Miniprotein binders against q9bqp7. Designs and how they scored, part 228

Target 1, 240 residues: q9bqp7
Amino acid sequence: VPQNWFPIFNPERSDKPNASDPSVPLKIPLQRNVIPSVTRVLQQTMTKQQVFLLERWKQRMILELGEDGFKEYTSNVFLQGKRFHEALESILSPQETLKERDENLLKSGYIESVQHILKDVSGVRALESAVQHETLNYIGLLDCVAEYQGKLCVIDWKTSEKPKPFIQSTFDNPLQVVAYMGAMNHDTNYSFQVQCGLIVVAYKDGSPAHPHFMDAELCSQYWTKWLLRLEEYTEKKKNQ
Below, E stands for the ipSAE of ESMFold2; O stands for the ipSAE of OpenDDE; V2 stands for 0.75 times the mean of E and O plus 0.25 times the DockQ between their complexes.

## First folded at step 24 (miniprotein)

Design Qj11 (at its last look DockQ between E and O 0.83; V2 from the best seeds 0.00; counts 0 for: pae O 5.7 > 1.5)
Fold by OpenDDE base, look of step 24:
Structure Qj11 (fold): chain B 240 residues (1-240), chain A 104 residues (1-104)
Amino acid sequence: as target 1 above (240 residues)
Amino acid sequence: SPELAKELVQSVEWLLKEVEELLRMGDLWYAAWMAKMAVDFAEDTGDPELIRRVAELLVRVARIAGRPDLVEEAIRVFEELARENPDPEIREIAEEAIRRLREL
């Protein structure tokens, strides 16, 4: 049990969309500060087993691709992910804010892969927006807040080259999503609350993306795990 | 190294426990994903018995999940394992897992 328990949901916020919800998705810039990011907390609190698995995967990839090949691969994966997020931001942004859609960004297998998910996405409230949990003292940049099948979700978009998602991309994804949810639900920049998460794994070959829906109960369970990771991080930082 | 092999086995055992926890939590997608990862890491052990245990767990997860997409994905994992592994015993384990998955 976390020593410093804090709720994922804010009882002071209504689950009902306020009629004053901005027609334009929020895009709060990430401020560079001493506050740790969700990603940093998760990376520094990986278990020995997770670290071992990642290192082994890396070693295997280096054996297969060589060191330079692995660097190139990593760079390409990062670039593909970035382009995918940029394309999604463009798609999910209101038409009035759509600068000339780079048609080249839209011509990806990843975009094709998520088309069936995008049909169920509506009511976009935030895109590439910073969240801060003032009490728990962490920050993050969330990909999207929107309704998925009528449920308001924090949506996290992932890319996978193979049907087997990379270990690096998925181990802590549920924790990342709930961390963003908890932060957003207590961030004063947001007037609404989210109770659900959605991880979408897009595939390079255009095969249907895999939606991983997280209901409020599952989010609450992962939230407890997140709090434990955050405590571990805080303890490690005090001992440094 | 024997140490690396031992650490790998321990990692697979940890993944198996995590899958069981995820099953208890009702996170069937993530359970399936972790189970597939366990297969990939178990393969690297070369231990047929460990691979068998992981395969059985993945089949169980797929059965519980009741999702055709997860079943097909699990089949692909074992098809890859059967194709890439030179050990006949591991191939047999993979083929048996595929058979069981196709019966779902």
Scores: ipSAE 0.019, ipTM 0.428, lowest interface PAE 5.7, mean pLDDT 82
Fold by ESMFold2, look of step 24:
Structure Qj11 (fold): chain B 240 residues (1-240), chain A 104 residues (1-104)
Amino acid sequence: as target 1 above (240 residues)
Amino acid sequence: SPELAKELVQSVEWLLKEVEELLRMGDLWYAAWMAKMAVDFAEDTGDPELIRRVAELLVRVARIAGRPDLVEEAIRVFEELARENPDPEIREIAEEAIRRLREL
């Protein structure tokens, strides 16, 4: 149990967008800060088992592809992920038209993969937007806040090449989502809050993406685990 | 090496504990994902007892979840294990797991 518990939800804040909310999704710029990012906290608090399994996966990929082949593979995966997020931001932005979109950006197996998810997404409130937990002092950059099947969610988009496991750790994706959620709920740049999370795994071949919905109870349980990781991080940094 | 083999077994056992925690939390998708990963790493150990424990856990996760997509994914994991593994004991573990999954 963390020594300094803090609630994920803000009881003084509405979970519903109000009529005065903007029709254009929020895009709060990420500022140069001395406070840690969610991804930095998670990277610095990985268990030895997490590190070992990721290194073993890397070694298997290098044996299979060679060092140059692995470097090419990782570069391509990174680029595909970047383009996927850019395409989704473009698609979900109400001020963009077909004329303003790069046609090649929209031609992707990953974009085909998420089409059935996008039909259930509405009420987009934030895209590629910074969040800061003003009390716990951490920052993040969330992908999307929107309604999914009528539930306002922090949505995280992931790419997967279905025949291969992964190239980076995904052990902590739910912690990342709830950390963003907690930060948004306690960030003065936002007038509303979110109680649910959604992780969407898109596939390169265009196969239907898998949505992983996280209700408020599940988010609260992951939040406790996030607080432990943040606590561990701050103790480590006291001695650096 | 002996040190890498020991660390691999310890890491698979850590994965088993994480799957149990995910089940307690009710995150059945992540529980299934980690259980499938645990099967993959358990195969590298060559230890039939450990592979059986992980196989039984993945079957249990699929049963609790009651989702046809997770059952199908688990069956594919064990079909691959049975096809590629030369050890008859490990192939028997995989085939038994497939039978149990198909009864769901």
Scores: ipSAE 0.776, ipTM 0.903, lowest interface PAE 0.7, mean pLDDT 86
ESMFold2 (binder alone), look of step 24: mean pLDDT 87; pTM 0.859

Design Qj12 (at its last look DockQ between E and O 0.90; V2 from the best seeds 0.80)
Fold by ESMFold2, look of step 24:
Structure Qj12 (fold): chain B 240 residues (1-240), chain A 104 residues (1-104)
Amino acid sequence: as target 1 above (240 residues)
Amino acid sequence: SPELAKELVQSVEWLLKEVEELLRMGDLYYAAWMARLAVDFAEDTGDPELIRRVAELLVRVARIAGRPDLVEEAIRVFEELARRNPDPEIREIAEEAIRRLREL
């Protein structure tokens, strides 16, 4: 149980009455800051078992591909993820007209993979936007806030290659999502809040992505685990 | 080394505990994902008893979830396990798991 529990939802903030029909999703710039990011907190608080398993996976990949092959594989995965996120931001932005920009960006198996998900996405409120938890003092950069099947969610988009998915960030992905939710709900740059999360893993071959919806109850349970990781991080930094 | 082999087993045991926590939370998708990951690393140990334990856990997760997509993914995991392993004990574990999954 965290010693300094704090709620994921903001009781002073309505999640509906001040909603308008926004013409442009929010895109708050990420500021250079000494406060920790969500991903830094999670990276520095992995259990010894998580570290061991990730290193073992890395060594398997190096044995299969060679050191240079693994470096190329890692670079390609990063670039594919970046292109996928850029394509989704373009697709979901209301400022994107029917202009033909960077056809290669929109022509990918990953985009095909998420088409059935995008049909259920509406009311985009934020894209590639910074969040800061004003009280707990951590920051993040979330992918998307939009309604999914009528529920306002923080949505995290992930890419995966079959049959060898990249596992390095997968263990803690639900914690990342709820940390962004908590930050948004307590960030003065936002006037609304979210109750739910969504993780979508897109496949390179275009196979249908599987949406992992996290309702408010599940998010609250993951929030407790996030608070423990943040507490562990803070304690480690005090002792350095 | 013997120390790395022991740590691998301990890490698989840790994964089993994480799956139980995910089940208690009701996150059946991540429970199934982590159970599938546990099968992969249990295979790496070469220990049929540990492989049996993680196989039984994945079957149990699929039963609790009652979802065809999770059953299909679990079956694919065990089909690959059987294909990659000539050890008859490991093949039997995989085939029994597939049989149980198809009854769901």
Scores: ipSAE 0.793, ipTM 0.914, lowest interface PAE 0.7, mean pLDDT 86
Fold by OpenDDE base, look of step 24:
Structure Qj12 (fold): chain B 240 residues (1-240), chain A 104 residues (1-104)
Amino acid sequence: as target 1 above (240 residues)
Amino acid sequence: SPELAKELVQSVEWLLKEVEELLRMGDLYYAAWMARLAVDFAEDTGDPELIRRVAELLVRVARIAGRPDLVEEAIRVFEELARRNPDPEIREIAEEAIRRLREL
C-alpha cells in the first residue's frame, strides 16, 4: 500500500464537459523544471528483472544486427514513432489549424493501422499537452485526450514492429497512462477529468491497431502501482 | 554463463508472476502481451519445461481473453517458435499450443 496515497480521480471535477471547454484542443507546453517526468520516474524505478530483460533484448538485437545496425534500428524506430505522432496530431487537430498536411506523413502503415480506431475517436480536448501533478510533483506530456467510443480517455499511441516489438514500450505503458490521467485530473490547466485510458498499438505493416481500453477500475489498480513507483523514486532521490 | 542462464530463468519466472497478476487485475491484453514476452525469453533458456510452462500460460490467457485477435497473435508466436527451433521437443510444444489455440 502506498504511504502517500492520493486519488487518481478528482471529486471536485465533473465528468461532464463544461460548456466552457475550448473548441480547440489544448496544447500546454512542457516546461523544463526540476520536477521529474513520468518517463523518468518509470525508468529509474524499473525492477532488476525489467532491466535484465531489456539488456538481454538489446544484446540479442546487437548480435543480430550488429552495433551499427542496432543504432540505426533504434534511430529508425524513434523517427517512425515521432512521425506517427506528428501525423496523428495533424489528423486530430481541427482543420483550420491544419495548414500543410504533409501528405507524406499520412502515407504510413501506422496511420493505416489506426484508421479503424480513429473512427471511434471524437471530442479531442488535448493534443501533445503537458500535465503536472502539483501535489505528487511529477510532470508528463500526454499524446491525446479524446472520447473513444463515447468515453473520455487519455490516449497513448504506440508503434510496434511485427514480429519483434520494441520491448521498451511494453512494461510500464499502463502506468504511464494512469500517471497522465492522475496528473491531468489535478492539473489546474484542465477543467475536466478523465476516468479511462486507451493504449493504441499501431503496426508498421498496416494491420489493424490493437486498442487496449482501461476502464476506471483498471486505471485505479494501475494507479496504486504508479504511486508505489513514485514513492520508490522519491526515496531513491532522498538517498542521493 | 551459468549465471546468465540463472538470471534469465528468474526473469522468466518473474514474467510468469506478472502475467498472473495481470490476469487477476483483469488486464487480459497486457497479460497476453507479457506472456508473449515470456515465450520469447523462455526460448533463450533452451529449457523445454520452462517453454512448456510459458506456452501453457499464453494459451490460458488467450482462452480467458476470448478475443480472436489475441488468439491469432498467440498462434503466430508459436508458429515462429516452431520455425526458429530445431529441437523437436520445443517444436512439439509449439505445435500443441497452436492446436489448443485453434480449438478456441
Scores: ipSAE 0.736, ipTM 0.886, lowest interface PAE 0.6, mean pLDDT 90
ESMFold2 (binder alone), look of step 24: mean pLDDT 88; pTM 0.873

Design Qj13 (at its last look DockQ between E and O 0.82; V2 from the best seeds 0.71)
Fold by ESMFold2, look of step 24:
Structure Qj13 (fold): chain B 240 residues (1-240), chain A 104 residues (1-104)
Amino acid sequence: as target 1 above (240 residues)
Amino acid sequence: SPELAKELVQSVEWLLKEVEELLRMGDLWYAAWMARLALDFAEDTGDPELIRRVAELLVRVARIAGRPDLVEEAIRVFEELARRNPDPEIREIAEEAIRRLREL
């Protein structure tokens, strides 16, 4: 249990989005801070079992693909993820402008994969936007805040060529989402708050993406686990 | 090595505990995903008792979820296990799991 529990929701904020919904989604720039990022906290607090399993997965991939093949694989995964996020930001922004590069980004299996999800997404409030938890002192860069099937969510977009048991960064995805949620709810750059999370796994072959919805109760339970990881990180830094 | 084999078993046991926690939280999608991951690494141990325990957990997660997509994915995972594993005890574990999943 955390030593000092802190709520994921801000009791001083309305649960309802402002009716004067801004015409342009927020995009708060990420500042160079000494405050740790969500991803750094999670990376630095992996259990020994997480580390062991990820290394074993890596060695199996190298055996299958060779060292050069694995290097190319990981480089391609990074590039595809970057292009996917760029395309989604363009699609979801009302300020998008036509150009050849943007049109080529829209031609991908990942974008085809999420089309049925995008039909359920509305009221985009933030895209690729920095969040800071001013009390707990951590930062992040969330992908999207929008309504999914009528519920305002922090949405995280993921790419997959295979089931995620072989992707190094996937053990803690729900913690990442709730950490962004808690930060946004306590960030003075935002006038609203969010109660739900959504993780969307898109497939390279265009197969229908899987939406993983996290309601407020589930988010609260993951929030407790995030607080434990943040405490572990803080204790490690006090000792170094 | 003996130490790496022991650590692998311990890591699979850790995954089983994560699946039970995810079930308690009601995150059935992640519970199924972690159970499929646990089965993949349990196969590496070659321990039929551990593999059976993980297989039973995955079937239980799929039953609790009541979702055809999770059942279909679990069946695909067990079909692949049966296809690639030479140990007839492990193949029987996979085939029994498939039979139980198809009755859902």
Scores: ipSAE 0.782, ipTM 0.912, lowest interface PAE 0.7, mean pLDDT 85
Fold by OpenDDE base, look of step 24:
Structure Qj13 (fold): chain B 240 residues (1-240), chain A 104 residues (1-104)
Amino acid sequence: as target 1 above (240 residues)
Amino acid sequence: SPELAKELVQSVEWLLKEVEELLRMGDLWYAAWMARLALDFAEDTGDPELIRRVAELLVRVARIAGRPDLVEEAIRVFEELARRNPDPEIREIAEEAIRRLREL
């Protein structure tokens, strides 16, 4: 049980979207500060087993691709991910729909892969927006807040080159999502609350993306795990 | 190295425990994902018995989930396992898993 319990949901915020859905998705810039990011907390609190698995995966990939090949692979994965997020932001942003969409960004297997998910996405409230949990003292940059099948979700978009989920992208993803949810629910920059998470794994070959829906109960369970990771991080930093 | 093999086995055992926890939590998609990961690392051990245990768990996860997409994905995983492994015992494990998945 976490020593410093804090709720994922804010009882002071209504579950009902206030009728003032901003016509434009929020895009709060990430401020560089001493506050740790969600990603940093998760990376610094990986278990020995997680570290080993990642290292073993890396070794296997280097064996297959060579060192230079692996660097290139990593760079390409990063670039593809970035382009995919940019394309999604363009698709989901009402303002950018008016700009000449770089047709090249839209002609990706990843974009094709998520088309069926995008049909169920509506009411976009935030895109590439910073969240800060003031009490727990962490920050993050969330990909999207929107309604998925009528439920308001923090949506996290992931790319996979193979029908196999990439270990680095999905291992702590549920924790990342709930961390963003908890932060947003207690960030004064946001007037609404989220109760659900959605991880979408897009595939390079255009095969249907895999939606991983997280209901409020599952989010609450992962939130407990997140709090434990955050406490571990905080303890490690005090001892440094 | 024998040490690496031991650490790999321990990591697979850890993943199996995490899958069981995810099943208890009701996160069936992530359970399936982690079970697939466990299978990939079990394959790296070359231990057919460990592979069998992971395969059985993955089949169980797919069964519990009752989702056609997860079943189909699991089938694809085992088809690939069979293709990549010349070991008849590992192939048999994969084929048996596929048979069980097709009966769901």
Scores: ipSAE 0.552, ipTM 0.802, lowest interface PAE 1.2, mean pLDDT 88
ESMFold2 (binder alone), look of step 24: mean pLDDT 88; pTM 0.875

Design Qj14 (at its last look DockQ between E and O 0.87; V2 from the best seeds 0.72)
Fold by OpenDDE base, look of step 24:
Structure Qj14 (fold): chain B 240 residues (1-240), chain A 104 residues (1-104)
Amino acid sequence: as target 1 above (240 residues)
Amino acid sequence: SPELAKELVQSVEWLLKEVEELLRMGDLWYAAWMARMAVDFAEDTGDPELIRRVAELLVRVARIAGRPDIVEEAIRVFEELARRNPDPEIREIAEEAIRRLREL
C-alpha cells in the first residue's frame, strides 16, 4: 500500500466536459524543470527482473543484428515512432487538417493500422500536451486525450514491429497512462478529468491496430502500482 | 552461463506471477502480452518443462480472454516457437498449444 496515497480522480471536477472546453485541442508545452517525468520515474524504478529482461532482449537483438545493426534498428524504431506521432497529431488536429498534410507521413503502415481506431476517436481535447501533478511532483507529455467510443480517454499510441513486441514500449505502458491521467485530473491547466485509458498498438505492416481499453477500475488498480513506483523513486533520490 | 540460466528462469517465474496478477485484475490483453513474452524467455532456457508451463498459461489466458485477436497472436507465437526449435519436445509443446487454441 502506498504511504502517500493520492486519488487518481478529482472529485471536484465534473466528468462532463464543460461547454467551455476549447474547440481546439490543448497543447501545453513541456517545461524543462527539476520535476521528474513519468518516463524517468518508470525507468529508474524498474525491477531487477525487468532490467534483466530488457538486457536479455538487447543481447539477443545484438546477436541477431550486430551492434551497428542494433543501433540502426533502434534509431529506425525511434524515427518511425516519431513520424507516426507527428502524423497522428496532424490527423487529429483540426488546424492541421487545413495544412498540406505531408502525404508521405500519412502513407505508413502504422497509419493504416490505426484507421479503424480513428473512426471511434472523437472530441479531441489535447494533443502532445504536458501534464503536471503538483502534489505528487511529476510531469509527463501525453499523446492524446479524446473520446474513444464515447468515453473520454488518455490515449497512448505505440508502434510495434511484428512479430517480436518491442518490450520497452509496452511493459510499463499502463502505468504511464494512469500517471498521465492522474496528473491531468489534478493539473490546473485542464478543466476536465479522464476516467479511462487507451493503449493503441499500431503495426508496421498495416494490420489492424490493437486497442487496449482501461476502464476506471483497471486504471485505479494501476494507479496504486504507479504510486508505489513514484514512492520508490522518491526514496532513491533522497538517498543519493 | 549457469548464472544466466538461473536468472532467466527466475525472470520467467516472475513473469508467470505477473500474468496471474493481470488475470486477477481483468487485464486480459496485457496478461496475454506478458505470457507471450514469458514464452519467448522460456525458449531461451531450453527447458521443455518451463516452456510447457508457460505455454499452458498462454493458452489459459487466451481461453479466458475469448478474443480472436489474442488467440491468433498466441497461435503465431507457438508457430514461431515450433519453427525455431529443432527439439521435438518443444515442437510437440508448441503444436499441442496450437491445437488447443484452435479449439477455442
Scores: ipSAE 0.542, ipTM 0.796, lowest interface PAE 1.3, mean pLDDT 88
Fold by ESMFold2, look of step 24:
Structure Qj14 (fold): chain B 240 residues (1-240), chain A 104 residues (1-104)
Amino acid sequence: as target 1 above (240 residues)
Amino acid sequence: SPELAKELVQSVEWLLKEVEELLRMGDLWYAAWMARMAVDFAEDTGDPELIRRVAELLVRVARIAGRPDIVEEAIRVFEELARRNPDPEIREIAEEAIRRLREL
């Protein structure tokens, strides 16, 4: 149980923005500052077991692919993820013109993989937007806030090559989503809040992406685990 | 090395505990995903008792979830486990898990 509880949801906010809300999704710029990011907190509070299993996975990949092969694999995965996020932001942005879109980037296995999910996504309210929890003092950059099957969600897009998933993202992705959610719900740049999360795993071969929906109760349970990680991070910094 | 082998076993046991917590939370999709990963690392130990424990957990997760996609992925994991391992004890664990999953 966290020593210092703070709620994930803000009862002073509505899930339903008023009719005067702007039609363009929010994109709050991320600014460098002294407060930690969600990803830094999670990276610095990995358990010994998480670190060991990640290293074990890396060594097995190196044995299979060779050192140079693994470096190339890792670089390609990162690039594919970056381009996937760029394509999704372009697809979901009403201000993006067709002439600014790279048709080759929009025609990829990952984009085909998510098509059935995108049909259920509407009401996009934020894209690649910074969040800050002003009380708990952490920041993040969320991928998307939109409705999925009628539920307003913080949406996180992930890429996978099905047979060899990235172990690092497996353990903590739900914590990342709820940390962004809690920050957004207490960030003065946002006038609304979100109570649900969605993790979408897209596949390189175009196979149907897997949506993982997290309702408010599940998000609250992951929020408790996030608060413990943030407390652990804060304690480590006091001793440095 | 013997120290790395012991740490791998301890880390797989930690994964089992994480899967149980995910089940308690009701996150059946993530529990199944984590359990499939645990099978992979349990196989890496070469310990049939640990592989059996993880296999039983994945079968239980799939039964609780009651979702065809989770069951199908679990079957594929055990089919591959059986194909990769000449050890008859490990093969029997995988084949029994497949039989139980197909009854769902």
Scores: ipSAE 0.789, ipTM 0.912, lowest interface PAE 0.7, mean pLDDT 86
ESMFold2 (binder alone), look of step 24: mean pLDDT 88; pTM 0.882

Design Qj15 (at its last look DockQ between E and O 0.86; V2 from the best seeds 0.82)
Fold by OpenDDE base, look of step 24:
Structure Qj15 (fold): chain B 240 residues (1-240), chain A 104 residues (1-104)
Amino acid sequence: as target 1 above (240 residues)
Amino acid sequence: SPELAKELVQSVEWLLKEVEELLRMGDLWYAAWMARMAVDFAEDTGDPELIRRVAELLVRVARIAGRPDMVEEAIRVFEELARQNPDPEIREIAEEAIRRLREL
C-alpha cells in the first residue's frame, strides 16, 4: 500500500464537459523544471528483471543487426514514432486540417493501422499537452485526450513492428497512462477529468491497430502501482 | 554463461508472476502481451519445460480473453516459435499450443 496515497480522480471535477471547454485542443508546453517526468520516474524505478530483459533484448538485437545496425534501427524507430505522432497531431487538430498536410506523413503503415481507431475518436480536448501533478510533484507530456467510443480517455499512441514488439515502449505503458490521468485530473490548467485510458498500438505494416482500453477500475489498480513507483523514486532521490 | 542463463530463467519466472497478477487485475490484453514476451525470452533459455509453462500460460490467457484477435496473435507467436526452433520438443510444444488455441 502506498504511504502517500492520493486519488487518481478529482471529486471536485465533473466528468461532463463544461460548456466552456475550448473548441481547440489544449497544447500546454512542457516546462523544464526540477520536477521529474513520468518517464524518468518509471525508468529510474524499473525492476532488476525489467532492466535485465531490456538489456537482453538489446544484446540480441545487436547480435542480429550489429552495433551500427542497432543504432540505425533505434534511430529509425524513434524517427518513425515522432513522425507518427506529428501525423496524428495533424489529423486530430482542427487547425491543422487547413494546412497542407504533408501527404508524406500521412502515407505511413502506422497511420493506416490506426484508421479504424480514429473513426471512434472524437471530442479532442488536448494534443501533445503537458500535465503536472502539483501535490505528487511529477510532470508528463500526454499524446491525446479525446473521446473513444463516447468515453473520455487519455490516449497514448505506440508504434510497434510485427512480429516482435519494441519492448522498451511497452513495459510500463499502463502506468504512464494513469500517471498522466492523475496529473491531468489535478492540474489546474484543465477544467475536466478523465476516467479511462487507451493505449493504441499501431503497426508498421498497416495491420489494424490494437486498442487497449482501460476502464476506471483498471486505471485505479494501475494508479496504486504508479504511486508505489513514485514513492520508490522519491526515496531513491533522498538517499542520493 | 551459467549466470546469464540463471538470470534469464529468473526473469521469465518474474514475467510469469506478472502475467498472473495482470490476470487477477483483469487486464487480459496486457497479460497476453507479457505472456508473449515471456515466450520470446523463454525461447532464449532453450529449456523446454520453461517454454511449456509459458506456452500454457499464454494459451490460458487467450482462453480467458475469448477474443479472436488475441487467439490469432497467440497462434502467430507459436507458429514463429515452431519455425525458429530446431528442437523437436519445442516445436511439439508450439504445435500443441496452436492446436489448443484453434479449439477455442
Scores: ipSAE 0.814, ipTM 0.914, lowest interface PAE 0.6, mean pLDDT 90
Fold by ESMFold2, look of step 24:
Structure Qj15 (fold): chain B 240 residues (1-240), chain A 104 residues (1-104)
Amino acid sequence: as target 1 above (240 residues)
Amino acid sequence: SPELAKELVQSVEWLLKEVEELLRMGDLWYAAWMARMAVDFAEDTGDPELIRRVAELLVRVARIAGRPDMVEEAIRVFEELARQNPDPEIREIAEEAIRRLREL
């Protein structure tokens, strides 16, 4: 249990913004500051078992591909992920995407993979947008805030190849999502809040993407785990 | 090395504990995902008893979830385990798990 519990939900904020017309999604720029990012907190508080398993997976890949092959594989995965995120931002952004849309970005297995999910996504409120928890002092950059099947979610997009790489940063994805939710709910740049999360796993071969929906109760439980990681991070920094 | 083998076993045991926590939280999809990862690392240990423990856990997660897609995915994991492992004891563990999954 965290020593200094803080709620994920903001009781003074509505979870349903009023919109008579489609709004331009928010894109709050990330500001340089002294406070840590969600990803840094998670990286710095990995358990020894998480670190060991990741290193074991990396060693196995290096043995299979060679050092140069692994470096190339890693670079390609990063590039494909970046292009996927750029394509989704373009597809989901109503005004500027028509002038900057790249036909090549739209022709990928990952985009085919998520088409079924995108049909259930509506009311996009934020894309590639910074969040800051002004009380707990952490920042992040979320992928998307939109309704999924009528429920407003922080949405995180993931790519996967088949066969899937088994371990990279997947352990902490739900914590990352709830940390962004908590930050957005207590960030004065946002007039609304969110109670649900969605992790979407898209496949390179175009197979139907998997939506992992996290309802409010599940998010609350992951939030408690996030608070513990943030406390661990804070204690480590006091002792450095 | 002997030290790395011991740490691998301890890390698989840690994964088993994480799967149990995810079950308590009701995150059945993530519990299944982590259990499938545990099967892969348990095979890496070469320890049939540890592999059996992880296999039984993945079957239990699939049973609790009651979803055909999760059952089918678990079957594919055990088919791969049986295909790639020369140890007859491990192959039997995988085939037993498949039989139980098909009865769901």
Scores: ipSAE 0.794, ipTM 0.912, lowest interface PAE 0.7, mean pLDDT 86
ESMFold2 (binder alone), look of step 24: mean pLDDT 88; pTM 0.872

